# Miniprotein binders against D-amino-acid oxidase (daao-1), part 37

Target 1, 310 residues: D-amino-acid oxidase (daao-1), of Caenorhabditis briggsae (a8xj44)
Amino acid sequence: IQERIPDSVVTIIAEKFSPNTTSDVAAGLIEPYLCDDDVDRVISWTKSTIQRIQEYMNEGNPGAESQEQSGYWLQSVKSVPKWLEVMKNVKILTGNELKMVAKRPEHKFGIFYTTWYLEPTPYIKWESDKFLKNGGKIKNSKIQKIEDVEKEFGLFDVILNCTGIGARHLIGDNEVFPTRGQILKVKCPSVKHFFIDDQFYALLNDTTITLGGTADRHQWDRTINPKISEKIFQENCKNIPSLRSAQVISSHVDLRPSRVTVRLEAEPDSKVIHNNGHGGSGITLHWGCALECVELVKKVLAGKPGISKI
Short names: E, the ipSAE of ESMFold2; O, the ipSAE of OpenDDE; V2, 0.75 times the mean of E and O plus 0.25 times the DockQ between their complexes.

## First folded at step 25 (miniprotein)

Design DD4 (from CC5 with R79D; at its last look DockQ between E and O 0.11; V2 from the best seeds 0.00; counts 0 for: pae E 16.8 > 1.5, pTM E .662 < .8, placed apart)
Fold by OpenDDE base, look of step 25:
Structure DD4 (fold): chain B 310 residues (1-310), chain A 103 residues (1-103)
Amino acid sequence: as target 1 above (310 residues)
Amino acid sequence: STEQAEDMIERAHELMQEAKDLINKGDPFRAYRILYKAERLMRDAKRIATRGSPDIVERLIDTAERILSRALLLIEWWDPELARLMLKRAQELVDEAEKILES
């Protein structure tokens, strides 16, 4: 918003901030995941996000790295996802190549490709620093209802709902539900490729590998299940045998704000804009969605003079 | 009982077929809800069938369950075509498991 609407005064209100958010524990792989929306729109958002990541990479951020990573995507059924068009170095594996990589009977089709990863915590800091430098404000508060925003913080010209799972309570959006994910963070420096199959994934980060995972719909339990952790570890070891020597660092549970579709829309005759329901694709889609939000904000602000409070 | 597991598998198969049809009709959202029910039935069936069933049946059900799980994710990723294909494969595995249980 600030970059596209420079005369705006933007305030972020949140109960929790990085590094204590669900985004902070994400693998940060750029790939549409658990996001049911128009494929072309999702691809467009992804492309925009990749561009922003390139900017982030080009600035050089020590300890805040985003890099390309390559690896194998294996599936039980032959199908080429459309989102591969945004990826690099895409190669459909031949039968012989697949045989060399396959670790399970279910691995009947495979693709090698290159994508990006984005470490969420340092990236969020980078964006936050820019935000603050540009005069943005951050308020720590728990808002129970959307109507309470203006009661507590004064009138706004536009209100953006980016509350994730909180949207159920904030605005009564019953279409939002949690998809519980459990992951492991491990250290295994010898692993140089990601490996994603029908159920499990090993995704590379700067110093760790994210092993996953579960996608339990409508599950609100944030408690780590040790049995699930063990399963995640063992099953990924089957895919990448060298992981057996990995050091387990941590386990994490997140509740992904899931919807049938991403809700990126302005309410009719309202100053409320929703940007919610990204599922597991929050990092993948965030910048593209933000850009579209800007356009919605401009529409809502059309005809309003002066500095816009958002 | 084995009979209960069979009934559950059959019901899951029906739901998978219905979901496939819905995907083909361009309603992946309704298909998702139905597949979620099918997945639950398959998990329950697995719990029942693994007690005293041939190892092959367990493997088939396990594989089908994993495929179903992935198909659900694919619908959530807005890839209904791949989901449809995976569902077809899951149905085949379930059918095979059912045949073995009936023998």
Scores: ipSAE 0.000, ipTM 0.184, lowest interface PAE 15.1, mean pLDDT 79
Fold by ESMFold2, look of step 25:
Structure DD4 (fold): chain B 310 residues (1-310), chain A 103 residues (1-103)
Amino acid sequence: as target 1 above (310 residues)
Amino acid sequence: STEQAEDMIERAHELMQEAKDLINKGDPFRAYRILYKAERLMRDAKRIATRGSPDIVERLIDTAERILSRALLLIEWWDPELARLMLKRAQELVDEAEKILES
């Protein structure tokens, strides 16, 4: 908003900020998922996000140098989705190449590609520092009702709702639901490629590997299940045998704010704009969605209805 | 009423068939959206069944709903073919429940 709307004053209100958010423990791999039926829109959002990451990389920020990552996606049913056009070095594995990589009978098709990944904490700090330098304000508060924002913090011309699963309580968006995912962080420097199959994944961070996963829809339980962590570890070791020597660091549970369709729209006859429901693709889509929000903000300020999403 | 529950499970069965066809056409995103609707119909049918249907029908509907939820997860995890097989099983349970309601 600050960058595209001159003379704006922007205030961020949140209960939690980095490094104490669930985003700070995410793997940060740029990989779009089937979260919207408009494939071209998802691709456009992903391209915009990649460009922002490249800007972050070009400014020489701490932790920016290792933002490209290559690996394998193995499939039981062949799928070559259009979003792969955004990726680098895409190669469909041939029968001999596939045999060298496959570790399970269900690994029947394979794709090698290069994508970007994002260490979340340094990136969020970079964005936050820019926000503050440009005159942005941060308020640490838990908002129970969206109409209370102005009672507690003063009048705003536009209110953006980016609250994730909290939108169920804040604005009654019952189409947002949690998808519980459990992950395991390990250290294993010998592993150099990400590995994804139909059920499990190993994604590389700078010094750790994120092993997953589970995706339990409508589950609110944040407690770590040690049997699930053990399964995640053992099944990933089947895919990547060198993980058997890995040092297990920690387990984590996230509640992804899932929705059948991403909610990126302005409320009718209101100054409230929603940008929510990105599921497990929030990092991948974040900047593209933010740019679309700028256009909605301009329309709300001009007194026009925002663009609705169908 | 029992008639409402029967209509809901029949509509859910139709949606599951549509989703299976979409998976075969290589459109798992639309299949996901259709199955989400089917899951909601099964939840509503279960609520109605608990109020006036035989306990066996409620259990069949509940089991089919859980299988549907599993199929949605399989599509999210990029295994739509296994999801299609799970949908066949869910349809069998819905058929069994419907036969009981009609007897």
Scores: ipSAE 0.000, ipTM 0.202, lowest interface PAE 16.8, mean pLDDT 70
ESMFold2 (binder alone), look of step 25: mean pLDDT 79; pTM 0.773

Design DD5 (from CC5 with R66A R79T V94I; at its last look DockQ between E and O 0.92; V2 from the best seeds 0.00; counts 0 for: pae E 2.6 > 1.5)
Fold by ESMFold2, look of step 25:
Structure DD5 (fold): chain B 310 residues (1-310), chain A 103 residues (1-103)
Amino acid sequence: as target 1 above (310 residues)
Amino acid sequence: STEQAEDMIERAHELMQEAKDLINKGDPFRAYRILYKAERLMRDAKRIATRGSPDIVERLIDTAEAILSRALLLIEWWTPELARLMLKRAQELIDEAEKILES
């Protein structure tokens, strides 16, 4: 909002900030999920995020570790979704090429492609530093109801709800639910490509590999299950034998804010705008959705031309 | 109420069929929305089920729900044709459970 709405004053209110957020443990690979009926809208959100990543890298910032990454998506039933048009070097594998990379009988089809990835913590720091430099404010608070924002922090022209799973109690959005995912972080420098199949994935970060995973819909349990971590490791070793020599670093459980659709809308006759429910693609979609939020903010502000405080 | 739970499971089975048809027609997002409703019905049916269901029937329904949950994830990640195959299996388990209850 600061970048696209001049003279705005923006305050972020959250209970937790980086490096202690769900986004900080994400793998950061750019790949969208089916979150809207309009597939072209999902693709547009993804393109906008890629452009932001390019801006991040072009500034040469310390700790900017995002870059292009290539790898394989192996499938038991062929799928060639439209979003691949955004990616680079897309190749549907021939029978001989598939045989060279397949590790399981169910690896019957394959797609090689190049995408981007973003190391979450340095990127979030870059965005946060820029926000603060431009006069942004940060408040550490847990808000129980959205109405309480103005009671505690004064009047705002627009209020943006980006609370994830918290929207269930904050505004009663019972369409948001957790999808529990358990992942394993390892170090294995010899692995150079990401690898995804129907059940498991290995996604590369600068110095680590994120092995996954589980996706248990409507599960709230944050406890790490060591048997699940062992299964994730062993099954990924079947896909990528080099992982047998990997150094295991840590396990993590993430409660992803799943929703039937992403909620990106303004409340009627209200200053509240919702941007929520991004599931497992929050990084992939974040900038595109943020740009649409800017347009919604402009509409709300057009209804209040004498007020310049945001 | 056992009767209510059985009706909800049968409705979920019908919704799975509608979703499979939508996937065949090339509309996986609408199939997802229908399957989301089916998932709610199956979860609600388990919550309100009356004591006395045979253990094998309960296990068949639990397995069908797990498969439905998997199908939803497959559609989210752009593999709707695999999800359609999974839904066939979930329907088979529900059919088996219904057959046992009829006897």
Scores: ipSAE 0.473, ipTM 0.777, lowest interface PAE 2.6, mean pLDDT 78
Fold by OpenDDE base, look of step 25:
Structure DD5 (fold): chain B 310 residues (1-310), chain A 103 residues (1-103)
Amino acid sequence: as target 1 above (310 residues)
Amino acid sequence: STEQAEDMIERAHELMQEAKDLINKGDPFRAYRILYKAERLMRDAKRIATRGSPDIVERLIDTAEAILSRALLLIEWWTPELARLMLKRAQELIDEAEKILES
């Protein structure tokens, strides 16, 4: 918003901030899920996000780098996702190549490709620093209802709902539900490629590997299940045997704000814009969705001259 | 009522079939929308039916719901063909449960 709408005064209101948010524990692999009827829209959001990541990479962030990573995507059935169009070095594995990589009978089809990873915590800091430098404001507050925003903080020209799972209470969006994910963070420097199959994944970060994972729809339990952690570890070790020497650093559970579709829309005759329900694609889609939000904001502000409070 | 739950399960079964057809036609996200409705029906059915069905039926329905949930995720993960296979299994489990209830 600040970059695209000059003279805007933007305030972020949140109960929790990085490093204590759902995003902070994500692996940050750039790979969209099918989360909209318009596949091209999903791809477009992804492309825009990749561009922003490249900008982030180019500025240089020691100890908080985003980089390309390559690896294998193996499936039990042939599937060529459209998002491969935005990836690099895409190769559908031949039968012989697959045999060299396959670790399970279920590995019947495979793709090698290069994508990006974005560690959320340092990235959020980078964006936040820019935001603050540009005159943005951050308020720590728990808002119960969207109507309370203006009561507590004064009138706004536009209100953006990016509350994730909180949207159920904030605006009564009952279409938002949690998808519970449990993951492990491990250290294993010898692993150089990611490995994703039908059920498990090992995704590379700067100093850790994210091993996953579960995806339990409509599950609200945030408690770590040690049995699940053990399964995640053991099953990923089957895919990448060198992980057996890995040091387990931490376990995490997050509730991904899921919907049938991403809700990116302005309410009719309202100053409220929604940007919610990204599920596991929050990082992958965030910048593309933000850009579209800007266009929605411009539409809402049409005919309102002057400094806009958002 | 148990009858209401049965009707919901039947409707869910029909939706699963429709979803499979949509996947076959190359419209996986429309299939996803339909399966989401089926999932809701199955969850609601479980809430109302659990107080009288044989244990085996409950287990079959639970398993079918789990498979349905997995199928939804598989569509999100761009593997609709695998989702279709999963849906077939879920339908088979539902059919088995229905047979037991009728006996």
Scores: ipSAE 0.664, ipTM 0.853, lowest interface PAE 0.9, mean pLDDT 88
ESMFold2 (binder alone), look of step 25: mean pLDDT 73; pTM 0.683

Design DD6 (from W4 with F29S L73S W77S W78S; at its last look DockQ between E and O 0.17; V2 from the best seeds 0.00; counts 0 for: pae O 7.9 > 1.5, placed apart)
Fold by OpenDDE base, look of step 25:
Structure DD6 (fold): chain B 310 residues (1-310), chain A 103 residues (1-103)
Amino acid sequence: as target 1 above (310 residues)
Amino acid sequence: STEQAEDMIKRAHELMQEAKDLINKGDPSRAYRILYKAERLMQDAKEIATRGSPDIVERLIDTAERILSRALSLIESSRPELARLMLKRAQELVDEARKILES
């Protein structure tokens, strides 16, 4: 917003901030597996995000953990996803190639490709620093209802709802539900390729590998289940045997704000814009969605002169 | 009992078929609800099957369950057609498991 609407005064209000958010524990793999009714829209968001990541990478930020990574994507069903068009070095595995990589009977189709990963924590810091430098404000507050925002912080010209799972309570969006994900962070330097199948994944970062995971729908329990952790570890070891020597660093549980479709829209006759329901694709889609939000903001602000408070 | 497990996976198979039909009719939301039920049945069946069935049956049920989980995720990601394809595979696995349990 600040970059595209220079005369805007933007305030972020949140209960939790990095490094204590859901995004902070994400693997940060760029994979637009979420396809709304408009697949092209999702791909467009992904492309925009990739561009932003490239900018981030090019700046050479200290502690920046973002690189290309390659690996195997195996599935039980032969289907070439459209989002492969945004990936690099795409190769559909031949039958013989698949046999060499397959670790399970359900691995019946495979693709090798190159994508990006973005460590959320340092990236969020980078964006936040820019935000603050540009005059942005951050307020730590728990808002119960969206109507309370203006009561507490004054009048805004536009209100952007990016509350994730909190949208259920904040605005009464009952279409948002949690998808509980549990993951492991491990260290295993010998692993050089990611491995994703129907249920499990090993995703690479600079110093750790994210092993996952679960997707328990409508589960609100944030407590780590050690049995699940063990399952995640063992199953990923089947896919990548070298992981047996990995050092387990941590376990994490997060609730993904899930919807059938991403809600990126302005409420009719309202100053409220929603950007929510990204599920596990928050990092993948974030910049593209942000750019679209800018357009929505401009639309809402149309005809309003002066400094815009957002 | 093995018989109970067989009944559960049979029901799960039926639900998978119904879900596929619903997807084909353009109602992925209803399909999702039905598939969720199927997944739960498969989980229950897995617990029962582990007590007296061949290891292969457990593996088949486990694989099918994972596929169902993925199918649910795909529906949530607005990819019901791909979910339908996965359901077909899950049905095949369930059928194989049933054949073994019947023998």
Scores: ipSAE 0.014, ipTM 0.347, lowest interface PAE 7.9, mean pLDDT 84
Fold by ESMFold2, look of step 25:
Structure DD6 (fold): chain B 310 residues (1-310), chain A 103 residues (1-103)
Amino acid sequence: as target 1 above (310 residues)
Amino acid sequence: STEQAEDMIKRAHELMQEAKDLINKGDPSRAYRILYKAERLMQDAKEIATRGSPDIVERLIDTAERILSRALSLIESSRPELARLMLKRAQELVDEARKILES
């Protein structure tokens, strides 16, 4: 918002900030998913995010060295989604190429491609440093109701709701539900490519590899299940044998804020704009959705002249 | 009641067929929306079956619901064709549960 609406005054209100957010442990690989009825919107959001990552990399910031990654997507049933058009070096594997990388009978089709990656904590710091430098304000508070924002912090021209799974409590958005995912972080610097199949994935971070995964819809349990961790590790070792010697660092459970569609809209006849429900693609979609929020903010402000810009 | 559970799983079966057709037509996004409705119906039917249906019917509904949930996750991860194959199995389990309830 600050970059596109230069007269604006922006305040961020959150209970937790980096490095203590769930985003800080995410894998950071750019991959869209297809739960939106407009595939072209998802592609557009992904392209905008890639452009922002390239800007981050061109400034030489921490984590920029992990900017592009290549790897394999192996499938039992062929799928070549349209979003691959935004990726680099896309190659559908030939029969001989597939034999060289397949590890299971169900690996019957394969795609090699290059995508972008960012390490979440340094990236979030980069964005927050720019925000603060431009006069942005941060308030550490747990908001129980959306109307409490103005009670505690004063009037705003626009309020942006980006609360993830918290939107169920904050505004009663029961269309947002958790998708429970359990992951492992391991160290294995010899692994140079990401590897994804129908059930499991190994995604590269700067110094670790994120092994996953599970996707248990409507599950709230944050307790790490050791049997799931062991299965994730052993099944990824089948796909990438060199992982057998990896040092296991930690396990994590994440409750992804799933929704049947991303909610990116202005509340009717209100100053509230919603940007929520990104599921497992929050990093992939974040900048494109933010740019659309700017356009929604402009429309809300145009409808309410004579009050301060957010 | 068992009549409500039977109606719900019948409707869920119809929605699964509609979603399979949409996947074949290359529209997995609309298939996802349709299957989301089917998932809710199966969850509600499972809860009703717990209170008044034979244990085998409850287990069939539960298994079909879990397969449907995995199919939704597969569509989310760009694997709609695999999801379509899994929906066939979920429909078979629903049909088995309906036959028992009709008896």
Scores: ipSAE 0.375, ipTM 0.737, lowest interface PAE 3.5, mean pLDDT 78
ESMFold2 (binder alone), look of step 25: mean pLDDT 87; pTM 0.873

